# VH-VL binders against q58428r495to569: the designs that were tried, part 9

Target 1, 75 residues: q58428r495to569
Amino acid sequence: SGGKDINYIEVNYEIKKGSLFPPGFVDCNENISYNDEVVLIKDDTFLGIGRALMSGFEMKKAKHGALVNIRNVKS

## First folded at step 3 (VH-VL; framework fv_regdanvimab)

Design b04
Fold by ESMFold2-Fast, scan of step 3:
Structure b04 (fold): chain C 75 residues (1-75), chain A 122 residues (1-122), chain B 110 residues (1-110)
Amino acid sequence: as target 1 above (75 residues)
Amino acid sequence: QITLKESGPTLVKPTQTLTLTCSFSGFSLTTSGMGVGWIRQPPGKALEWLALIDWDDDKYHTTSLKTRLTISKDTSKNQVVLTMTNMDPVDTATYYCARGEDIFATYYFDYWGQGTTVTVSS
Amino acid sequence: ELVLTQPPSVSAAPGQKVTISCSGSSSNIGNNYVSWYQQLPGTAPKLLIYENNKRPSGIPDRFSGSKSGTSATLGITGLQTGDEADYYCGTWDSYLSVYVFGGGTELTVL
């Protein structure tokens, strides 16, 4: 779910297990740290959980590479 | 408690299709985070990952053999089946199945079968 | 086909220490957890290290793992003759969506 001060990452597609890359990334909480558990959302809908591969601040600036390892996807 | 065992033919002729079955106990492929993979090892050579199927029926295959490989599961029988078409002598190897545990879309193989040796010869 | 780079062999005397390297790229080791597997002669591989540096129950603390950037290392201290084996690193490749093993390192203790 959405909310304040959560480790959210907003994506623009229906996710699958694997990696989130920059083209699928929309926005995130800047306070996310490397290795944090993150919540993946699209249009306020919870999609699943993953693990951050860099800080939220770095994700917003990344042009290449995996941002998040996606572990569990809500069916 | 957790066991896996490979079964199938030990001798295959070139151009034939190989079918291997992995029978397991002590876990279920309906449990989130669980998968079963296939790995092979030609005599005296390195481990080569072939395929994996997981609890939600996601299937992964090594790129070089993707068109030759099919992986499926039967959750009621606790079995995973690997099929490989058009066998060649270079496919002679010991074939292992192993349980994959999902850590953030990165599997690791914590329990392995004993392996079954498949020889491809005319 | 993709393989992670390991030295083909390492050797040391009993009681000494060795380090086995594993090198990859950003799409595999750089982005994902690394595991290490031990294969004793004539046996199936056994999980030795997972999540870069964690040991399964029953694996002694003589075995350790670490990861930096696109490389990982397996450390073995207090070498014993029973440690003679092939050692493989392994991880996912995020770009190809495949699991990839290293080429293997043969450890000789003499």
Scores: ipSAE 0.007, ipTM 0.692, lowest interface PAE 8.8, mean pLDDT 87

Design b05
Fold by ESMFold2-Fast, scan of step 3:
Structure b05 (fold): chain C 75 residues (1-75), chain A 122 residues (1-122), chain B 110 residues (1-110)
Amino acid sequence: as target 1 above (75 residues)
Amino acid sequence: QITLKESGPTLVKPTQTLTLTCSFSGFSLTTSGMGVGWIRQPPGKALEWLALIDWDDDKYHTTSLKTRLTISKDTSKNQVVLTMTNMDPVDTATYYCARGEDIYATYYFDYWGQGTTVTVSS
Amino acid sequence: ELVLTQPPSVSAAPGQKVTISCSGSSSNIGNNYVSWYQQLPGTAPKLLIYENNKRPSGIPDRFSGSKSGTSATLGITGLQTGDEADYYCGTWDSYLSVYVFGGGTELTVL
């Protein structure tokens, strides 16, 4: 665990611009709020930036729908 | 002052390839968050989005026409080019280019060109 | 062909208020910002509303937007003859990664 103080979202795939859906979601900071700018990471590697479409708490429970709009992807 | 202007042939024969150029000024496609899209409108019909290219060279195409469409940019010339293969009379429309502004990996079109009318006829 | 649902036409008298609806799904309106475009006869579309309810500079405050769930609404108060136009909503579809327009609404000021 180690703790995260940033608006992180862990994903399980190499991201592209578009949307993050529940199958690609692993975990997130629960303190994320709707419309927050978030950082997407995989195995502690920064992948890009997006916008939260719901709270972090809701993301952990979501079974359908887009969780994050992915806006910038690190090349 | 932001301006966009479409150019290309106004008459195309069936089966030919259409190439349209969008020339713009007042912004750059090297600027983060900027894109240029293409939208068409057949006479008396609704707007139909075709494609978009952004500062990061990401390309998006409407699903129904994806295999027929190519979009590219030349940032040094401030131009975006749309190519559409195998033209058919149903492709007769006014073609617009517009500046796309990024809202978290989505776009909206804030400045539009005047449009260029393309007629597909033998 | 994916199209957001708008009424094909709406009409009202000068000075009255009119609303134009736009209906979609969770992957488009439900998850993304909605924009509205005005197209005067014989002209290119012009952005009226972006981010659901914001106006670009130069757009009068009698134009307003709102969004609830999978639907959006454009409101026009104090109708003027110069408002006769086609109005289109538009948004991104997160599932398809495409931009989608509404079918358009023709506003006639009687």
Scores: ipSAE 0.007, ipTM 0.686, lowest interface PAE 9.1, mean pLDDT 87

Design b06
Fold by ESMFold2-Fast, scan of step 3:
Structure b06 (fold): chain C 75 residues (1-75), chain A 122 residues (1-122), chain B 110 residues (1-110)
Amino acid sequence: as target 1 above (75 residues)
Amino acid sequence: QITLKESGPTLVKPTQTLTLTCSFSGFSLTTSGMGVGWIRQPPGKALEWLALIDWDDDKYHTTSLKTRLTISKDTSKNQVVLTMTNMDPVDTATYYCARGEDILATYYFDYWGQGTTVTVSS
Amino acid sequence: ELVLTQPPSVSAAPGQKVTISCSGSSSNIGNNYVSWYQQLPGTAPKLLIYENNKRPSGIPDRFSGSKSGTSATLGITGLQTGDEADYYCGTWDSYLSVYVFGGGTELTVL
């Protein structure tokens, strides 16, 4: 919830390359735009980076479909 | 010039383990975005993806065969090795290795080996 | 086990055009780039289209791709006898973290 200027997406699981779907989504910066590079975090820990498939506002409302394409995962 | 070539036994007995090696040149599996996958094709049937290993040592396997498949890389030799346990006659197929190029964690196979035919019979 | 749905065969005369469909779901075609592969008899598959609609160097513009929703289409115009081959679509399934191919379409030039 801190740092409104970073393109963060909070997730509830250990991620892998592929996509983030709504059940794994917790919260995000609403100012994220389609095609933005995003930072995936869990419990304040950096997990990896991805690309937004919709705005942050839309992600908070989505019930199905991929939200983020996960590109790189911290080893 | 990018090339890949499969090598390994052409005949395997039921219950044995198959080990196939993909030797490649013209690229490195230390390069971000690069991977090598294995695809098989039984005679007269469709392509079936088996596994992929990428630059970051992430490993992916088809769900139905995951417990039978191991994939590893040796970046110093430019080789990727696929091991498949408990071979059965239905595993008779041509086995291909191919270079996977990563675009947004979505792979596609841009260069393919010639394929090696593996026959499983007693 | 997962396979994208393609028609098993299509046919047309030389000079005509054909389209080959490929249908999947939101976790694969709906979310990811689609590629198409051409397999001439007795040979390894060759990349024909990537990123939905891009051609590798050396692929003529008679071959085109498109994607809408959970389906993709390969178009071939000016059909030639040398186009007789099996055609496969392929994409990543983001939910399963696996690559999936279509069942393949046999193109016959009559």
Scores: ipSAE 0.007, ipTM 0.687, lowest interface PAE 9.4, mean pLDDT 87

Design b07
Fold by ESMFold2-Fast, scan of step 3:
Structure b07 (fold): chain C 75 residues (1-75), chain A 122 residues (1-122), chain B 110 residues (1-110)
Amino acid sequence: as target 1 above (75 residues)
Amino acid sequence: QITLKESGPTLVKPTQTLTLTCSFSGFSLTTSGMGVGWIRQPPGKALEWLALIDWDDDKYHTTSLKTRLTISKDTSKNQVVLTMTNMDPVDTATYYCARGEDYVATYYFDYWGQGTTVTVSS
Amino acid sequence: ELVLTQPPSVSAAPGQKVTISCSGSSSNIGNNYVSWYQQLPGTAPKLLIYENNKRPSGIPDRFSGSKSGTSATLGITGLQTGDEADYYCGTWDSYLSVYVFGGGTELTVL
């Protein structure tokens, strides 16, 4: 979405605490590193924060396994 | 019914290349979510995952053996082939192929072949 | 290489119950579904539990699974002599993009 956040991850659904799997993933900043805090966004709306389980570059290519540990969800 | 069966040599000399074939029936490796993996088990030791190939021809290998392992599929023959180079006596094991199902992006192996024993000795 | 931590052995008498633990990290058990496999002596492994707590058709409800944080547990109640086997947990590791098994637990029914 061309936002200002450096560690953004764009998702296609309303999130809940748990895991982000590849079908819910749209795009991310490639400079995210393993274990970084990330911001989850949908349609320019902040949804919550999580922890990266791989680099942003790897997230764009991954088909299997969790990409992000979703820690906090905005109510 | 779903079946898988391993085939290949039972005896291999050190430094040789091992080629194992998994022949399967009852499913297609073009179906979304399907994969076939290879797992080995040295005598009296734990299961060790080696490699997996999925419906999109994406290939995964255990990191410690990645340079020695090649996995490929032939969907017209319902076969998956594993090749392992530079065999050593420590590679003596029973080798299994198994069907992987990735329903929610996390694999599990629901059907296994009977296993084929490979002994590496001079 | 990466392996999930299981106790090497567990034992109990017929009719009793046991639990087998499986411990990992956030990149594997913490964020992915866990499976359990039973290997009877001289046979190939068989899927016992998938998606943390689901049983394939034909697996009796004496077998159950659960997951909390970075650990998973297999429960077996009403132990029978035929349950003597090696039990393995397994899951995907998102950081390494590999499948990972536990080290295995040998169950002996006295």
Scores: ipSAE 0.686, ipTM 0.921, lowest interface PAE 1.1, mean pLDDT 93

Design b08
Fold by ESMFold2-Fast, scan of step 3:
Structure b08 (fold): chain C 75 residues (1-75), chain A 122 residues (1-122), chain B 110 residues (1-110)
Amino acid sequence: as target 1 above (75 residues)
Amino acid sequence: QITLKESGPTLVKPTQTLTLTCSFSGFSLTTSGMGVGWIRQPPGKALEWLALIDWDDDKYHTTSLKTRLTISKDTSKNQVVLTMTNMDPVDTATYYCARGEDTVATYYFDYWGQGTTVTVSS
Amino acid sequence: ELVLTQPPSVSAAPGQKVTISCSGSSSNIGNNYVSWYQQLPGTAPKLLIYENNKRPSGIPDRFSGSKSGTSATLGITGLQTGDEADYYCGTWDSYLSVYVFGGGTELTVL
């Protein structure tokens, strides 16, 4: 499938281990669920993996608070 | 011209509820990115943010006072109302309302009211 | 309540320069724009700097801001007696969903 079923989260910066907050968030697959493993991408480039702290639907609406725990960053 | 002005009682007894109104002009709380916040300052002490309500009717409150604070808006009257329950002498402060402007990640307060002094005493 | 760390006071003579620091964490200063507010004695605060380093109309270029990592700095050059005031940094904390001010710095022009 053309990316619709991937647990992707699009970000606007080079990530590091820690938390993703709304300022760094661009878009995501709405079907992500709390505690899912997610793939962080920027401009079609894989950056790393994390764990969702809320659903993808909630992430798109969130103005504040941590969205993802970033666990692994591509070196 | 953007203006904000606080109004409400200047004297409150312990255990009572404080109600403050912020009346503003020159902008609308229907405009995306706009909000109105409340900040207080006890005599000789630092600024303490209390609450904010935005164009989307999202409400935010400082964690330590969240159970005591309610914030609401009346967009037709250009007013934002803050209530704080169970007033205590330590709540004596000057209370400000200010316009919050949301940029990429956060709010900042670009226009402030003159402040209203609230004294809590028996 | 969460407070950003500022020195409680700073002083210098007229014509000199000072810097005021503001330290926070990744969830506030690290990920968000920082603003600075000036409070002259007996008055409401006034926005002095927004978006880390921008000045509102009417603010002289003697005032400047910068941000690096989880810290921000307000710079004031050519000090004047009229600059005696309390200065506060402020930003949003994305983790707690609260606005947070610094503890304030009292500037005395000797």
Scores: ipSAE 0.007, ipTM 0.676, lowest interface PAE 9.2, mean pLDDT 86

Design b09
Fold by ESMFold2-Fast, scan of step 3:
Structure b09 (fold): chain C 75 residues (1-75), chain A 122 residues (1-122), chain B 110 residues (1-110)
Amino acid sequence: as target 1 above (75 residues)
Amino acid sequence: QITLKESGPTLVKPTQTLTLTCSFSGFSLTTSGMGVGWIRQPPGKALEWLALIDWDDDKYHTTSLKTRLTISKDTSKNQVVLTMTNMDPVDTATYYCARGEYIVATYYFDYWGQGTTVTVSS
Amino acid sequence: ELVLTQPPSVSAAPGQKVTISCSGSSSNIGNNYVSWYQQLPGTAPKLLIYENNKRPSGIPDRFSGSKSGTSATLGITGLQTGDEADYYCGTWDSYLSVYVFGGGTELTVL
């Protein structure tokens, strides 16, 4: 179900396959773990799916580096 | 209201150590998102970033000069100090300090000091 | 040592438009916000654009920025003689954890 149990990552741009870096990151579920499948969302709109490269807690603190490998993008 | 000013020697001999101080007002390096960087510009040449220190005391240095540079802050005095060892005539430049504002894994320099000219000569 | 690639010079007449390019790599422009700085002769640089396309208070809308892939562009419309300056792009390199400037572009207005 929706809410805190969703592995969401909020982004601020229209995504493409590749990496999500901190400049594109807005917020996420802190309970995301390394290697989790994550859903990328902008303004409550589903944009695509990726794989976490660090925990959600680490993503919120990251100053540099790739946060997510973006695998599938909604056309 | 936000100001930065560089101070230090204007003349340095080869092999000596340069110490520059950036004195600032209107903001604090205890505030999340704030940093102070050093940038230099040799006469007629491009801007070259040297170092940055931020609110968390994270320190960054340009790769080519890393072993020669130290950067530190004194939060109580609103000062950031850059030290550069083994000065060479090629280090002759105008040295600027600037406030770095953190924005999602990068910085941008929104307020700059006037610059101080350092000449390295015998 | 690392610099972003800019044309060394650009020129146009008053009232015309110019664009200044800035090229980098995936570890810098490709994944980070780009800023632009204006340096009038004999003065310290001034922030002109941040977050790719935003202007600080006091910067006229004649100045605009954009970013696509590993390149960024500064656009200046309605050129004035007071725009004669060196223009620098700048961003963070995530791989090296360093700030990098472009090599600078000298703008001459006639």
Scores: ipSAE 0.005, ipTM 0.662, lowest interface PAE 10.9, mean pLDDT 87

Design b10
Fold by ESMFold2-Fast, scan of step 3:
Structure b10 (fold): chain C 75 residues (1-75), chain A 122 residues (1-122), chain B 110 residues (1-110)
Amino acid sequence: as target 1 above (75 residues)
Amino acid sequence: QITLKESGPTLVKPTQTLTLTCSFSGFSLTTSGMGVGWIRQPPGKALEWLALIDWDDDKYHTTSLKTRLTISKDTSKNQVVLTMTNMDPVDTATYYCARGEDIVSTYYFDYWGQGTTVTVSS
Amino acid sequence: ELVLTQPPSVSAAPGQKVTISCSGSSSNIGNNYVSWYQQLPGTAPKLLIYENNKRPSGIPDRFSGSKSGTSATLGITGLQTGDEADYYCGTWDSYLSVYVFGGGTELTVL
């Protein structure tokens, strides 16, 4: 987890540019709002940045569709 | 000002490889969020997206033509090149290149080249 | 089969209003911004609407866009003969990682 003040999204796989879908989602900061820049992490490791397609609260409930547009991936 | 222009052969024989070059100015493919795509339109038919390459050298291709398409960029020359193998008469179309901008999950094409017509015949 | 469905044609008289629909699925229109492109006869397409409802500089406010669920609509008011064109919707498909266009709608101003 990235902490309360970080717009973090925890994922369960090594990300690629494109979209984050619910099966890859683990958890997030609920304070994330639509269109926020977000930080994608796995096991507390920074993986990249993206842009939120819904609020953090809605991401936790989503069963389908893109949650985040993944824009930049750390290489 | 932003401009794009397609160049390449206007006549290709069946089974040959088509190579098209998109030359652009007014922007750079090193800028985050920028890409260049290729779209074609057969006579009297709909627009068909073919491929896109972005600032990070990520490459995307339409599923039906993926094995035939190669897209590459030369950022120092402001060029994007599309190669399409094993040309067939049904590939006769006007080919466009266009600038793609990625804003929050969706590319859209805001500036287009004039198009180049490619006829595939013997 | 076509991923985004548009009516093949629409017609109206000068000064009237017309709407053009575009139907998709959750992986494309449902999850992504929709754009609309205008193609005048013999010309390259031109961006008309982006991010569902925004107009590029130089596009008059007679053109509007909207999106609801997995469908989008283009509205044109105060029709002019210069609006005769093919209109295409377009968006990214997040599941396939491809850009998709609708089949196009031919607008005739009678």
Scores: ipSAE 0.008, ipTM 0.670, lowest interface PAE 9.3, mean pLDDT 86

Design b11
Fold by ESMFold2-Fast, scan of step 3:
Structure b11 (fold): chain C 75 residues (1-75), chain A 122 residues (1-122), chain B 110 residues (1-110)
Amino acid sequence: as target 1 above (75 residues)
Amino acid sequence: QITLKESGPTLVKPTQTLTLTCSFSGFSLTTSGMGVGWIRQPPGKALEWLALIDWDDDKYHTTSLKTRLTISKDTSKNQVVLTMTNMDPVDTATYYCARGEDIVGTYYFDYWGQGTTVTVSS
Amino acid sequence: ELVLTQPPSVSAAPGQKVTISCSGSSSNIGNNYVSWYQQLPGTAPKLLIYENNKRPSGIPDRFSGSKSGTSATLGITGLQTGDEADYYCGTWDSYLSVYVFGGGTELTVL
């Protein structure tokens, strides 16, 4: 996964169940809406699935707080 | 000790602009995670959140009043100012300022001012 | 306006216990920490609970909070006359980027 039409969120670390915070965030599809199911990727590698806690637009400007609830992590 | 105090006019005429100042001590709006919010309460009614400004100068406003509200800060004076345009009798309320602390994607208000009552009448 | 749902009033006798509910949606309570505020007659609100279930210094342990799904609950045990107040829940709404309060609950100790 990793195409422009996918609800992707790019991260800079190996994820674990829990929350994604701004220091771990790199970029995302701006069309993500609150409560959307999102795909977490790193260097075009699928890492897991989460749920958006705000819009993609808001994620790009967020300085603090949880951006995504990480629900499932690929083994 | 952390303190906040509201100041401004107690009587405003319809169509006028209200300006309220929150003066605080014991913390700084240069500290990461800190903000100051405004909340109002009409007589006998529930609390209604109006606006918040944080250490990074990010501004948030309640959707219904967004076009009427302006919030700004002066970190050197330890003040936050709320401006509300086109006042109406339904805006009669006690106005509070409170310190907002960011906790993992949400704010909460841990210290409140005493409130200032604003009456809107002709 | 967006408001969290609370019962308008609750009552009980001194020494008894009450619970006050607060219901919202996945964009607010479902995704964020809940706080509770106590407002004694004629005074400013005071933080009573934060992070769903934490008490600030000076708040006795007879006040407790919990959260499940899109609902939160404030529990008060050993009721005292001094507990007569309005109680409000509050949280952030991630969809709207606004803070939301509950409609408030008036507690009467009879």
Scores: ipSAE 0.008, ipTM 0.682, lowest interface PAE 9.9, mean pLDDT 87

Design b12
Fold by ESMFold2-Fast, scan of step 3:
Structure b12 (fold): chain C 75 residues (1-75), chain A 122 residues (1-122), chain B 110 residues (1-110)
Amino acid sequence: as target 1 above (75 residues)
Amino acid sequence: QITLKESGPTLVKPTQTLTLTCSFSGFSLTTSGMGVGWIRQPPGKALEWLALIDWDDDKYHTTSLKTRLTISKDTSKNQVVLTMTNMDPVDTATYYCARGEDIVPTYYFDYWGQGTTVTVSS
Amino acid sequence: ELVLTQPPSVSAAPGQKVTISCSGSSSNIGNNYVSWYQQLPGTAPKLLIYENNKRPSGIPDRFSGSKSGTSATLGITGLQTGDEADYYCGTWDSYLSVYVFGGGTELTVL
């Protein structure tokens, strides 16, 4: 539960405003729900925030399509 | 109600810099999700997106014109300014500004200015 | 430079139905919402459809949208002479971080 209650999404690239697609996705908190605000991280570094376009469970299974709308990117 | 209006010169000489101002009311560029974009349309041709600036001061430019375009905002005046360097007769077009609303996952342009026509000639 | 593919023109008689297609790629239509814009002669464009299939307040239900894969479609039923206009699709391209419009379709009501 410690740290796992955060709406985190782990990515493998430097993000830009727009969409997160499955090739850039590594892992996430499964408790994320559609339309939740999410925190995007890479190697434990905060990169920005976005909004979930599906549940965290569904994101882990997705092969195509946008998973997250990326709203704010830390410069 | 939301309004946008473009202003700037109607005639520009080749090699000069064009500066266009979008003045708006009914919304603020400090509001999350809000942006203002510039779109142009040469006579008889399709719409071409040029640039967008949003509430976080993030700036986007069309790839082909990126080195010629600068976009900035003045939130205290409710204005967005587009600057385009090294004008050429092919840049003759009607220039529109429009409010971009960020809907997950895409911007869309819900309110448009009337457009201002810019002719580039000697 | 990047342009979504639309037919250059479509036509039909008053009261009939037309569809206008818009084709792109996985980085734009395939993964992002599509909007449609109507441009009456001599006027600025007006938003007709957003989020693939939603209408702004004041847009009649004769106008509809849909999206499948990397293509989107605008449907217009009960055609009226006042529908004569250029129609543009538009969306965000996530790899280029640019907004892209279609090449436009001229609708003629015969």
Scores: ipSAE 0.012, ipTM 0.665, lowest interface PAE 8.8, mean pLDDT 87

Design b13
Fold by ESMFold2-Fast, scan of step 3:
Structure b13 (fold): chain C 75 residues (1-75), chain A 122 residues (1-122), chain B 110 residues (1-110)
Amino acid sequence: as target 1 above (75 residues)
Amino acid sequence: QITLKESGPTLVKPTQTLTLTCSFSGFSLTTSGMGVGWIRQPPGKALEWLALIDWDDDKYHTTSLKTRLTISKDTSKNQVVLTMTNMDPVDTATYYCARETDIVATYYFDYWGQGTTVTVSS
Amino acid sequence: ELVLTQPPSVSAAPGQKVTISCSGSSSNIGNNYVSWYQQLPGTAPKLLIYENNKRPSGIPDRFSGSKSGTSATLGITGLQTGDEADYYCGTWDSYLSVYVFGGGTELTVL
């Protein structure tokens, strides 16, 4: 938690392979760019990785649509 | 060289459990981005995806058959096992295993086994 | 089961061009990469196109792919009798967390 070396995205649920939508989004590193590999975190716990579908700045403003394609999750 | 090969019974009776093994070589299911999936094809019909297991032991199953399907891996043996309960004649199909490449949400099957035909009849 | 929509068959003569469409929704084709698989009679499927438009090593440039919105297209130019096969599109569905295939298209080379 609190390390800034990563393209983090904070979520509020246990993720599954698929997509992250705005209701599941909490916060992110604004420097994330479209197509970046991102790290999905909940309460300081690593949950998986994904690919950004927009910039981190845009994710914070998004009200609909997929934000991240989720790839790797612990099940 | 990457190879996959399916093995298991060719004839199953209704209500029995089917167990299929996928034996592979040329890659490891400990490598990030690698998975092995199972796909079936009834005679003259389309491909139907069944299940997937990946390097992190994440497991996925087709929605309609989820309660009947179990998928597991043995990393030391380079094997993935699919178990399907309560077999029915409509489950008669050729069953394929295939390697999935999923590095940052790419989702495709690049190498396929030859398939094993399973007939369900009394 | 969820199935992407493909025409059931397509036919053309040697040397001609054909296109095969694949239609889905925002949760699958609209948000994920599309792949195409070729299944020659009596054989296992083979990866033909991945990540919408990329070819694996050994696939000739006569085969191409594209994606627009919730639809994808496979193009085959310079059609050969050896191209006679079933063609399937495939992608991930982010809503259901499943892989989905198209219903398949039988290509007949007359």
Scores: ipSAE 0.017, ipTM 0.752, lowest interface PAE 6.9, mean pLDDT 88

